# Designs tried in a protein design chat: VH-VL binders against UPF0215 protein NEQ431. Part 15

Target 1, 198 residues: UPF0215 protein NEQ431, of Nanoarchaeum equitans (p61151)
Amino acid sequence: MKKFARFIGIDDGYFVRNVHKKTKLIGAITKHTILDGVLSREITIDGDDVSEKIIDMIKNSNHYYQIRGIILYGITFAGFNIADVELIYKNLGLPIIIVMERPPKDIFYKAIEKYKPNGIELIKKAGPIYKTKTPFGYTYYQVYGIDKDTASNIINNLAIVSKIPEPARVAHMIARGVTKGDSSKPRAGGDSNPGPAG
Short names: E, the ipSAE of ESMFold2; O, the ipSAE of OpenDDE; V2, 0.75 times the mean of E and O plus 0.25 times the DockQ between their complexes.

## First folded at step 8 (VH-VL; framework fv_becotatug)

Design d2 (from d1 with heavy chain S56E; at its last look DockQ between E and O 0.34; V2 from the best seeds 0.00; counts 0 for: pae O 2.8 > 2)
Fold by ESMFold2, look of step 8:
Structure d2 (fold): chain C 198 residues (1-198), chain A 127 residues (1-127), chain B 107 residues (1-107)
Amino acid sequence: as target 1 above (198 residues)
Amino acid sequence: QVQLQESGPGLVKPSETLSLTCTVSGGSISDYYVHWVRQAPGKGLEWLGVIYYSGETDYNTPFTSRLTISVDTSKNQFSLKLSSVTAADTAVYYCARDETTKEYGSGYTWEGYFDYWGQGTLVTVSS
Amino acid sequence: EIVLTQSPDFQSVTPKEKVTITCRASQSIGSYIHWYQQKPDQSPKLLIKYASESFSGIPSRFSGSGSGTDFTLTINSLEAEDAATYYCQQSDSWPYTFGQGTKLEIK
């Protein structure tokens, strides 16, 4: 029942390191592309609690038994709070798709090695990065508990205004809206190609 | 709209310290990283370093012993100091803006392009 | 560090011609290359970000392509105002680096 399937998109909110200690974690539940619910938790900037917060947020929601998959907007949250896809999958039994606009830079991996070395293994658990063509360009993704071709179909069914699927795009907008007061990213003074949702 | 403005003395004596300030207006500076780039007369662009809003820096290797980049968040100002200058440090010095971005959600990822540049200021190292 | 080698270093071109400038990276950098135009006595101006994405307000005659190590900036129908020096810049790895520049002059 793909047409009526529910997915939860997950993203964190705005923060300033050394000013904020925590930020919001938002789950946006869509029925297909229509927003059906919003869940919220707090996570620690550069902490280790995002996986448990994702598990708790979903497990204790009224939507748990209706959700067919989790769409993470990136694998890191609130800086270096890194999702453990294996732990999340084992606790929830839900397939996980990690989406991103571009493959990570070398600088990103170097920063993890330097500032959060224990996170290297968590990133490795997420496996290889694939790409899929959407009407909005290529979307990059990783999978856990689901094959890459099924994930590609899900991404394409849910990417309706951006190459980022609606659950993740909406989660980003809400997270930024509630933490910074405006869901829009400051524009680069004439940027014609908008970046991530929010 | 974002504006960047370099300021500082245009003439510096050899062996002294070159000091420049970049004042940023428009938007929150916590959303931007500021880089310093220089260009010797008739030459190409050379990246010097970057400062994160939180105060961390990354410097180009030749400059690690001489370069200090700092930020004063209360004044929206970034500063560059280059010690022990020689004639080879004569250049136009630019500050340039680089936005933060979501890439895996890390606070150490940024767009990587410079969408706004200051006007540049020529610093001549001469007796 | 990643060395960016542009080609050609210099080119005299006639208006309305197609101009191609290449940038080769010493190792793979994905799509993390950006192109700038610099006119005499001016600050650099961003043209193309992420190899192929036009920055806002940039004329459509400018386009970029490539991935990995080989990148191209194309000016489809050169105009006299396009006389400038063009730089590629990578943002994949520290330090950020620029190509040596390509100077275009109008014949």
Scores: ipSAE 0.470, ipTM 0.782, lowest interface PAE 2.7, mean pLDDT 87
Fold by OpenDDE, look of step 8:
Structure d2 (fold): chain C 198 residues (1-198), chain A 127 residues (1-127), chain B 107 residues (1-107)
Amino acid sequence: as target 1 above (198 residues)
Amino acid sequence: QVQLQESGPGLVKPSETLSLTCTVSGGSISDYYVHWVRQAPGKGLEWLGVIYYSGETDYNTPFTSRLTISVDTSKNQFSLKLSSVTAADTAVYYCARDETTKEYGSGYTWEGYFDYWGQGTLVTVSS
Amino acid sequence: EIVLTQSPDFQSVTPKEKVTITCRASQSIGSYIHWYQQKPDQSPKLLIKYASESFSGIPSRFSGSGSGTDFTLTINSLEAEDAATYYCQQSDSWPYTFGQGTKLEIK
């Protein structure tokens, strides 16, 4: 894959679980440091529509054929709305890299098991969690439709100002900025934070 | 700089309710999770529970029936109530901050370590 | 709950020596282990996060290692000011738990 190929980063917006029914899904199309486009949809809090929304968002974009891969900022969106990487890949034909700052805690898996039927199965589709060392620390990632070494190279190439690849970082900033009003402020508890495992 | 400060009565009678307040300064309480940890005299640290911004809580199992943690965003305060206290509840009580982070795309969650602690407040249960 | 067992419970050492404190978890917790230092009449102070990441402002003589179930806090070239009780803490699962502590005394 070319060093400065276009990638789309995807992340969700701010929400309060017991207040909001939906939040924004943002796609940021970047070429290295250049933002070429922004896509947006709405997704349901704890729903099951994130995959179809991702597919719709990218497929109907003028940038679709310029994109060489999808970088998801995690596999869960709007709480427990879990992306089906297999479904997304089958529909779009784009390799998927899931990035995260750290592997999820056991609490996360237990929460999924408790609150999201078949959630673990969806997560398992993403395969094992790998890590690659960037100048900003380790970036953890999963892959679908691409080998882990190529994905590692992509992550490192796009880790420009943080350990999160630029497409995903920008998507995050936009999503939080337009929904919460400030991308620099963390989301408060009660958003997509997994609840108690019991 | 974020600061936490515990406050409340230093003496509580057996069977009564222990009430403490954690006041946060130097930042919005909406940006952090707050944990309560206690330490009996000469003993180790014991995690009591945590509260989310939304008001959701997790309690350590031994305290689920007696412990209530709450938040008052208007006052930048967290509260702990422990009912039916006994001498075994005599301890220094700490509130501690747990910073938020983006984790696995599931939104912002707690880091899991305590980077800022209150000074602690001693509560003695005695007749 | 996940039980954290520290070793040793107590250690008396001379300055400039290397000190090693271990923490063993009853089950695998990845790197979700953190180390604290607590001096008498003070609150705990975070030293190491996520097994090996030094917290801001912590002297370089402190380091952490390990993954899974076995973790180590190392003080390379002990200073007199390092006399304290050290605790490990896990954040992998509810409830969060601490080790029983290791008291370090400086001769």
Scores: ipSAE 0.220, ipTM 0.739, lowest interface PAE 2.8, mean pLDDT 90
ESMFold2 (binder alone), look of step 8: mean pLDDT 88; pTM 0.914

Design d3 (from d1 with heavy chain S56Y; at its last look DockQ between E and O 0.24; V2 from the best seeds 0.00; counts 0 for: pae E 7.6 > 2)
Fold by OpenDDE, look of step 8:
Structure d3 (fold): chain C 198 residues (1-198), chain A 127 residues (1-127), chain B 107 residues (1-107)
Amino acid sequence: as target 1 above (198 residues)
Amino acid sequence: QVQLQESGPGLVKPSETLSLTCTVSGGSISDYYVHWVRQAPGKGLEWLGVIYYSGYTDYNTPFTSRLTISVDTSKNQFSLKLSSVTAADTAVYYCARDETTKEYGSGYTWEGYFDYWGQGTLVTVSS
Amino acid sequence: EIVLTQSPDFQSVTPKEKVTITCRASQSIGSYIHWYQQKPDQSPKLLIKYASESFSGIPSRFSGSGSGTDFTLTINSLEAEDAATYYCQQSDSWPYTFGQGTKLEIK
């Protein structure tokens, strides 16, 4: 892929699990440091609609054919709404890179097993977790429809101001900004943390 | 910089409830998880539980029936209540901060290490 | 719960020596291990996070290594001020647990 190809970063907005039923799903289309477009949908807290919303959001965008890949800020959105990377790939034909700051703890997997039927299977579709060293620290990532080395290069090329690739970082900022009011603040009611299995 | 300070009675009678408060300064309590850890005299560290300002809590198994951790956002305080105390509950009690981070696309979660600690407060259980 | 076993329980060493403290987990915890230093009448101080990442302000003589079940804290060229009890702590699963501690005395 070209160094300055367009990518779409996707992240979810702020929510309080017991208060909000939905939150925003934001797609940020970037070319290196340039933001070319912003897409938005709503997704259900702990629902199963994030994949279809991602597909709908990108397919109906004027930028669809300009996008060369999808960078997901994690595989879970709005709590336990888990992206089906296979489904997304089959529909859009775009390689998917899942980025995260840390690999999940055992607590996370236990929570998914407990609260989200078929959740582990969805997560397994994303394959193993790799890591690449950026100037800002290690970025952990998974891939679908692209080889891990190419993905590593993409991550490094787009790690401009943080270890999170710019498309995903910008999507995060927008999502949190418009829902919480401040992109620099963590989720107030963001108990989307996987609960203990027991 | 963030500071944590434990406060509460230094002496509690057996069978009574131990109540402590952790006051956070230098930052918003909404930005962090807070853990409670205790240390019996001359012994090691024991994790008691965790809370997020949203109210999410998790307790160590031995304390699930006796321990309650809560938050008061208006006062920037976290509270610990341990009921039915015995001499075995005599310890220095710490509250400690755990940074938030985005893990695997989920909501902001805890890092899992304690970068800032309170000075600790000794609680003695005695008749 | 995950049991963390430190070794040794106690060590007496001379200044400038290399010190190694080990921590073994009862099951694999990846890199979710952290090291603390606690001096008498003080709260614990974070030294190393995630097995090998030095915390801010920590002298370079402190380092950590390991993954899975076996972890090591190394003090390269011990200083007198390093006399303390050291603890490992895991954050892989609930409940969080600590090692029993390693008391380090300096001759």
Scores: ipSAE 0.265, ipTM 0.748, lowest interface PAE 1.9, mean pLDDT 90
Fold by ESMFold2, look of step 8:
Structure d3 (fold): chain C 198 residues (1-198), chain A 127 residues (1-127), chain B 107 residues (1-107)
Amino acid sequence: as target 1 above (198 residues)
Amino acid sequence: QVQLQESGPGLVKPSETLSLTCTVSGGSISDYYVHWVRQAPGKGLEWLGVIYYSGYTDYNTPFTSRLTISVDTSKNQFSLKLSSVTAADTAVYYCARDETTKEYGSGYTWEGYFDYWGQGTLVTVSS
Amino acid sequence: EIVLTQSPDFQSVTPKEKVTITCRASQSIGSYIHWYQQKPDQSPKLLIKYASESFSGIPSRFSGSGSGTDFTLTINSLEAEDAATYYCQQSDSWPYTFGQGTKLEIK
């Protein structure tokens, strides 16, 4: 991977279901591991608009033609708002890597079947789950528009403080910070900096 | 610190409905999952079911016809109703919080372990 | 439904001894096993998550190991306060299930 390749990490913000109707969607653009830009949109809790918002966010950015890939922090956003990797790839021509700290359990699929049954096909489009070893443990991932070994190299080049790559980790921190006011546990009055939320 | 507190009548007549409330206090709750677990006197732990903060539920198979779990998000309260009780339903009833990855990511990936438990409430089914 | 079988059901142990409790699953559950301690007249307390990860604030004498179908909770150098019943719990599939429990008495 090129030293200066740009990636965008995508994650959603804090919300309270049945209270909030929308939450933030954050794109964190890195040049390698250095934060280079932040984009935001709003998405509907348990809605169907995350794919279109990702497309719009990237297409209208100053970085569009320099971004080499999209790193999604999970396939679901704002609850059951599920990314359509096929639609995103068709519209942007960018490879997609979905990263997770752990593989989904059977309970997750049962919840989708009961609450958002039309989401099953979107999850199937994301393909099989692979794993790759990082200095921080195993990172689980899915790919669309890129082979698994190339994705593994990207994950390992960008996972510098946790097993979640920096673009996705930073997007998560920003999303929680903007919507909750704190991306992590409050300091206990000590000198230590809180770690990342991932 | 998050605390869970079960409350409800300690004595229920056979064939009636057992009703319990789990009140959550302290901390901030976002996309919160609560499980109900019971323990008959001198016996092991039995998982009853789960509720999502949105009101979506799933139940252990033996209880699907008798068990209703609900939530009142404005009060941070979860409720359990078990109908047509018998002496076999005598137990300590716990509500417990499932730690999730939602604070640190997106999607419905449960951690699957219970980090906070209520103190439990004994319900005796006796005429 | 996944059945968890613990061994032993009961053990009497003197303080400072090492205790090993096993949990066997009826099918492979990866690392989706968790261990709880329940002292008399108290609610369960999480000790170990995901087979081997210590929960926050748990004394280092508690450790877990195993994968697939065979899991072990180890208590090194028992303390008097460790008199309790210990449960394993799987989260691989609904319904969540618990082992039958292992009661430790310290004499």
Scores: ipSAE 0.013, ipTM 0.547, lowest interface PAE 7.6, mean pLDDT 84
ESMFold2 (binder alone), look of step 8: mean pLDDT 89; pTM 0.921

Design d4 (from d1 with heavy chain T101V T109V; at its last look DockQ between E and O 0.29; V2 from the best seeds 0.00; counts 0 for: pae E 6.0 > 2)
Fold by OpenDDE, look of step 10:
Structure d4 (fold): chain C 198 residues (1-198), chain A 127 residues (1-127), chain B 107 residues (1-107)
Amino acid sequence: as target 1 above (198 residues)
Amino acid sequence: QVQLQESGPGLVKPSETLSLTCTVSGGSISDYYVHWVRQAPGKGLEWLGVIYYSGSTDYNTPFTSRLTISVDTSKNQFSLKLSSVTAADTAVYYCARDETVKEYGSGYVWEGYFDYWGQGTLVTVSS
Amino acid sequence: EIVLTQSPDFQSVTPKEKVTITCRASQSIGSYIHWYQQKPDQSPKLLIKYASESFSGIPSRFSGSGSGTDFTLTINSLEAEDAATYYCQQSDSWPYTFGQGTKLEIK
């Protein structure tokens, strides 16, 4: 991948469980520091539609053929709406990099096992979690349709102001800004917790 | 920082309903779950149940028929009701916070430990 | 339910000594064990989370270890203020349960 290739970062918006049934799914298409486009869909809280929404969002974008890869900010959206990276890849033919600030705690997997049938299988498709050192700290990531070393390079090239690659960071900002009103606010916990682990 | 405070009658007659309130301050109720734990005099700790931000609850098995935990988000208050009380229900009752964490994107889970506790309130069941 | 059995039930120790409290689970619970300190007429205080992670503000003399079914809380160089009852608690599955407690007295 070239340093200034276009990537789309994807993240979800703010939501309060049992108040909101849906939240925004935001795609930010960037070329290094340049934001070229913003895509949006709605996804169901704790639903199963994030994959199809991602596919629909990108496939119907005017920028589809200019995008070289997808950067997902995590694998879960709108609570426990889990992305199927295999399905997304099969439909779009774009490599996927899942980025996160830290590996999930074990309690996450317990929760998935309990509340999301087939959730573990979806997660397994993402493969092992790797880490790469950026100027801003370690970025943890998973890959589908691309080798981990290439992905590491992409992450490092796109880690411009934080350890989160710019496409994903921008997507996050937009998502939070338009749903909560302030992109600088951190994600609130517990909004979409389906229940305890174990 | 988060503070929890239990309140309610300190004396309840047998067969009546024990009602307690847990008032939370210093934090967003959406960021944690609240557990109820009790401790009989001179005894250990017993987990009673938990309530989620959504209002969903889980109860310890022995209390499923008698225990009701609820939340008033407008007041930042959690309530415990234990019906048909007996002397065995005499205890100090605690509400405690269980912090939530965001994992792997937007997956919210709670920690499973209690990092903040109320001071507890003694409830004595006596005629 | 998962039964947690602590050992010993009671221990009397001299200041500056090393204290070890064990907690055994009736089944494997991974690292889903937490330790609390409770002083008389006070609420429990979280010491260790997830078997070995010290909670914020807890003195370094407190440490935890273990995985699966056997867990240990260690107080390295006991202080007079450490006189209390200590509880382990599991969060592996519902219902959450506590050990019976270990009362620690200081000579």
Scores: ipSAE 0.566, ipTM 0.798, lowest interface PAE 0.8, mean pLDDT 92
Fold by ESMFold2, look of step 8:
Structure d4 (fold): chain C 198 residues (1-198), chain A 127 residues (1-127), chain B 107 residues (1-107)
Amino acid sequence: as target 1 above (198 residues)
Amino acid sequence: QVQLQESGPGLVKPSETLSLTCTVSGGSISDYYVHWVRQAPGKGLEWLGVIYYSGSTDYNTPFTSRLTISVDTSKNQFSLKLSSVTAADTAVYYCARDETVKEYGSGYVWEGYFDYWGQGTLVTVSS
Amino acid sequence: EIVLTQSPDFQSVTPKEKVTITCRASQSIGSYIHWYQQKPDQSPKLLIKYASESFSGIPSRFSGSGSGTDFTLTINSLEAEDAATYYCQQSDSWPYTFGQGTKLEIK
């Protein structure tokens, strides 16, 4: 009964700029919140191929006609490889929700403008950043091909252990696991993601 | 746990180059962004710049012509060089850690706060 | 560059009092403000991150609030050990900047 019963979450893996030329792109497919498939491609660090790779990965999968929406963990991949949500939507006919833990800082936009020609225009295609309250805090998001209130409901239905929806959270974990060898980041003094703050 | 330790000469002559080293222990330096901050005696804190593991840097505007921050990955060391120093460069110099956070995608950039600091090293610019 | 202006520059305080230190940014910085305590001859110590989140191991008497341009550090019941200089720092934009400091001394 929910708008998105099956979803693909998308994230890229760990890389070291100036050492690696490519990194992994991971799609995690869930039925509701249960992992049902994993897709992978490679993308170019600071390149322009992430939109093409997302389209190819989904369109050539056994899951294509079962997927009801795409959840991107951020709009940039492998550094300055920026998803073109308009192009992805045109080719797949799937609504897109972009999720993030915090609103981007001013220095992020300045870096895009300085180092990626026309990068700001790609970001603008995804529209304004909204926020929604989950049991785990505020989740920030943008939408394409879906209204913000429907997207808010989907985020809340899929955010079961974190304010990041399960498809994107799992894609993140897999991407780090296969590129850095460990999907969890270690605690370092105060750098932790505990449950709700007292 | 992370430890940062500054080292270098405590006395530098005017017009010469101040050189400092920050040695990092408690993990791979690819997991850290190291910042340099200084504090003139009796004054406030001044951010100088940051270096990424890749060797890329961002410097505070007044220092862009005089400051070089670098990394030696084989020694887990970061270095600061400040050229053409004057008495105004007399300060305690700190290196400080900033960890990564996912910024709007795969750009794992820094948190923006300094959770671990070195002890600081006083550099006096005097004849 | 973003200028952070703290108020007051100096305050003489007695134990158990509530102390409020303000930090005003020259432009909106969301919640990208952090607070540090620095005792004489010591490195700064992080107290509050992201305007209102207490750092690990910080006594609960320290709290932060605000967003946009106006931020506050509060010490709800001052203890003698809290005599120090306090700094706010923004991380919204390069260059990172600090407030000029607020020195608290025990009466």
Scores: ipSAE 0.159, ipTM 0.661, lowest interface PAE 4.5, mean pLDDT 85
ESMFold2 (binder alone), look of step 8: mean pLDDT 88; pTM 0.918
OpenDDE, look of step 8: ipSAE 0.523; ipTM 0.784
ESMFold2, look of step 10: ipSAE 0.017; ipTM 0.594
ESMFold2 (binder alone), look of step 10: mean pLDDT 88; pTM 0.918

Design d5 (from d1 with heavy chain Y108W W110Y; at its last look DockQ between E and O 0.37; V2 from the best seeds 0.00; counts 0 for: pae O 4.0 > 2)
Fold by OpenDDE, look of step 8:
Structure d5 (fold): chain C 198 residues (1-198), chain A 127 residues (1-127), chain B 107 residues (1-107)
Amino acid sequence: as target 1 above (198 residues)
Amino acid sequence: QVQLQESGPGLVKPSETLSLTCTVSGGSISDYYVHWVRQAPGKGLEWLGVIYYSGSTDYNTPFTSRLTISVDTSKNQFSLKLSSVTAADTAVYYCARDETTKEYGSGWTYEGYFDYWGQGTLVTVSS
Amino acid sequence: EIVLTQSPDFQSVTPKEKVTITCRASQSIGSYIHWYQQKPDQSPKLLIKYASESFSGIPSRFSGSGSGTDFTLTINSLEAEDAATYYCQQSDSWPYTFGQGTKLEIK
């Protein structure tokens, strides 16, 4: 991929479990430091609609053919709404890079097993977790439809102000800003935390 | 700068309930997890439980029947109640902060380390 | 629960020496290990997070390494002020657990 190709970063908005039924799904289309477009949908808290919403959001965008890849800020959205990377790839034909700040803890996997029995299978589709060293620390990532080395290069190229690639970082900021009112504040403690498995 | 301060009675009788309060200053409690950790005299550290701003809690297994952690967002305070205390519950009790972080998606979870601690408060269980 | 076993329990060392404290987990915990320093009558102080990341304000002589089950806290060129009890702590699984502690005395 070209150094300044357009990518779409995707993240979800703020929500409080047992209060909100849905939250925003935000796609930020960027070319390096330039934000070219913003897409939005709503997804169901702990639902199963995030994949179809991602597909719908991108397919129906005027920017679809300008996008060269998808950067997901994690694989879970709106709690336990888990993206099917295979399904998304088959429909859009765009390589997927899943970025995260750290590998999931064991309690995360246990929670998925407990609350989303099919969730582990979805997560496994994303393959192994790799890491690449950016100027801002290690970025952990998974890939689908792209090799890990190319993905590493993309991550490093787009790690402009943080270890999170810019498309995903911007999507996060927008999502949090429009739903919570302030993108600088993290989601209030535990509102989407899977909690201990037992 | 975030500060935590434990407060409560330093002496509790056996079979009674130990009640402590953790007051947080310098930040919003809604942005952090707060853990309770205790340390018996001359012993190591023992994790008791954690609470979210929403009131969700997780307890260490030995304390599930006796421990209640709660939050008062209006006062920026967290509370710990440990019922049916015995001499074994004599310890310095700490509240500690754990930052919120995004992990592997949209879920906001624990950093998992305690970067800010209260000074601790000694609670002695004695008749 | 995950059991963390530190070694040694006690160590007496001379200033300027290199000190190594180990922490072994009963199961793999990746890098979800943290190190604390506790001086008498004080609260624990975070030194190292996630096995090898130094916390803000911590002297460079403190470092951490390891992954999986075996972790090490290293103090290069020990200073008198480093006399304390050191604890490892895991955050991989509930419940969070601590090592039993390593008491470090300075000769």
Scores: ipSAE 0.033, ipTM 0.672, lowest interface PAE 4.0, mean pLDDT 90
Fold by ESMFold2, look of step 8:
Structure d5 (fold): chain C 198 residues (1-198), chain A 127 residues (1-127), chain B 107 residues (1-107)
Amino acid sequence: as target 1 above (198 residues)
Amino acid sequence: QVQLQESGPGLVKPSETLSLTCTVSGGSISDYYVHWVRQAPGKGLEWLGVIYYSGSTDYNTPFTSRLTISVDTSKNQFSLKLSSVTAADTAVYYCARDETTKEYGSGWTYEGYFDYWGQGTLVTVSS
Amino acid sequence: EIVLTQSPDFQSVTPKEKVTITCRASQSIGSYIHWYQQKPDQSPKLLIKYASESFSGIPSRFSGSGSGTDFTLTINSLEAEDAATYYCQQSDSWPYTFGQGTKLEIK
């Protein structure tokens, strides 16, 4: 990890439910915090294909054997397309860290129960939600194939401009940029007064 | 700057339908939800329901049989209809904005707080 | 349905004093609580989001704290303009609910 290990951050793009059928899935590969590559696939809004697309995207990349871990920006993608961390880990042999800005609301769990059969079981595979203090606030995370303290160190080494680690933050920016045309919506600081992107 | 404006008749007869419009300006309408909240004279705030610009709604339980919230995206207008009104429905009615946000990867869900409110419109139910 | 109980219902307060308003949820809601100020004949105004995060442009004398079931809004040095009714609101579960309100008046 001191040798500027490579991580891939994964996020989905912008979509409008009932208008779009698919959106982008972006993988951002960093060497430490420096962007080293970008991978792209499409996934189905509210579908079941995100785990297979993550596996395919990473396994067929020239970076596969250099990647030391996967940082997922949340466990759900394109609405209710839920990552199966067990399946991903089994196929890639890579530790998985799921990062979140906040723990999910009851509203979220109720929506999964209502609209996504077996969705709660996929979420349970990712284990308990931990938190770690960063200079930018608390980051919430889950782990698969790695202990929570090692994951906390990785998050803190890679969270340099926000509490979200750079691979996931950059993946989010690219995904939004290529699907909405502009990555500039601030997440935390611009409630009614959006600031510059980044 | 986002602005919300309620409009509609200030007086409604019992058993009739209360109809209000909320006109929203500023920002992309696809980036937020519109909620309706009311306040009876001298009372607290009561959440009525929410609509996303795609037409999806959630209603507070006592109102599920009488309340309809809808959207006209071509006019940036959200509407409230409350049927079979009584004097108990006399209140100031507000529309309020709730931005979409990412939560656990679900994409554009609710922030959960109301950063912009309309000025409110008093509706009196009286014969 | 989550019931939010505020305390006190009413308080007469002196300028420059520290004022504390509490909100208790009937079950754990994490930090999904927000605070509003409503002056007479005005719409509510957001003060604090997510229990402790100040909304943009809100004076620093307003702060929030708490997690789980017990939450506090604090006004560290009351000003005359702070005379208003204050509400907490939860967003963890449908339906969204508000506390009954706390009315502050200047002595």
Scores: ipSAE 0.572, ipTM 0.809, lowest interface PAE 1.7, mean pLDDT 87
ESMFold2 (binder alone), look of step 8: mean pLDDT 88; pTM 0.914

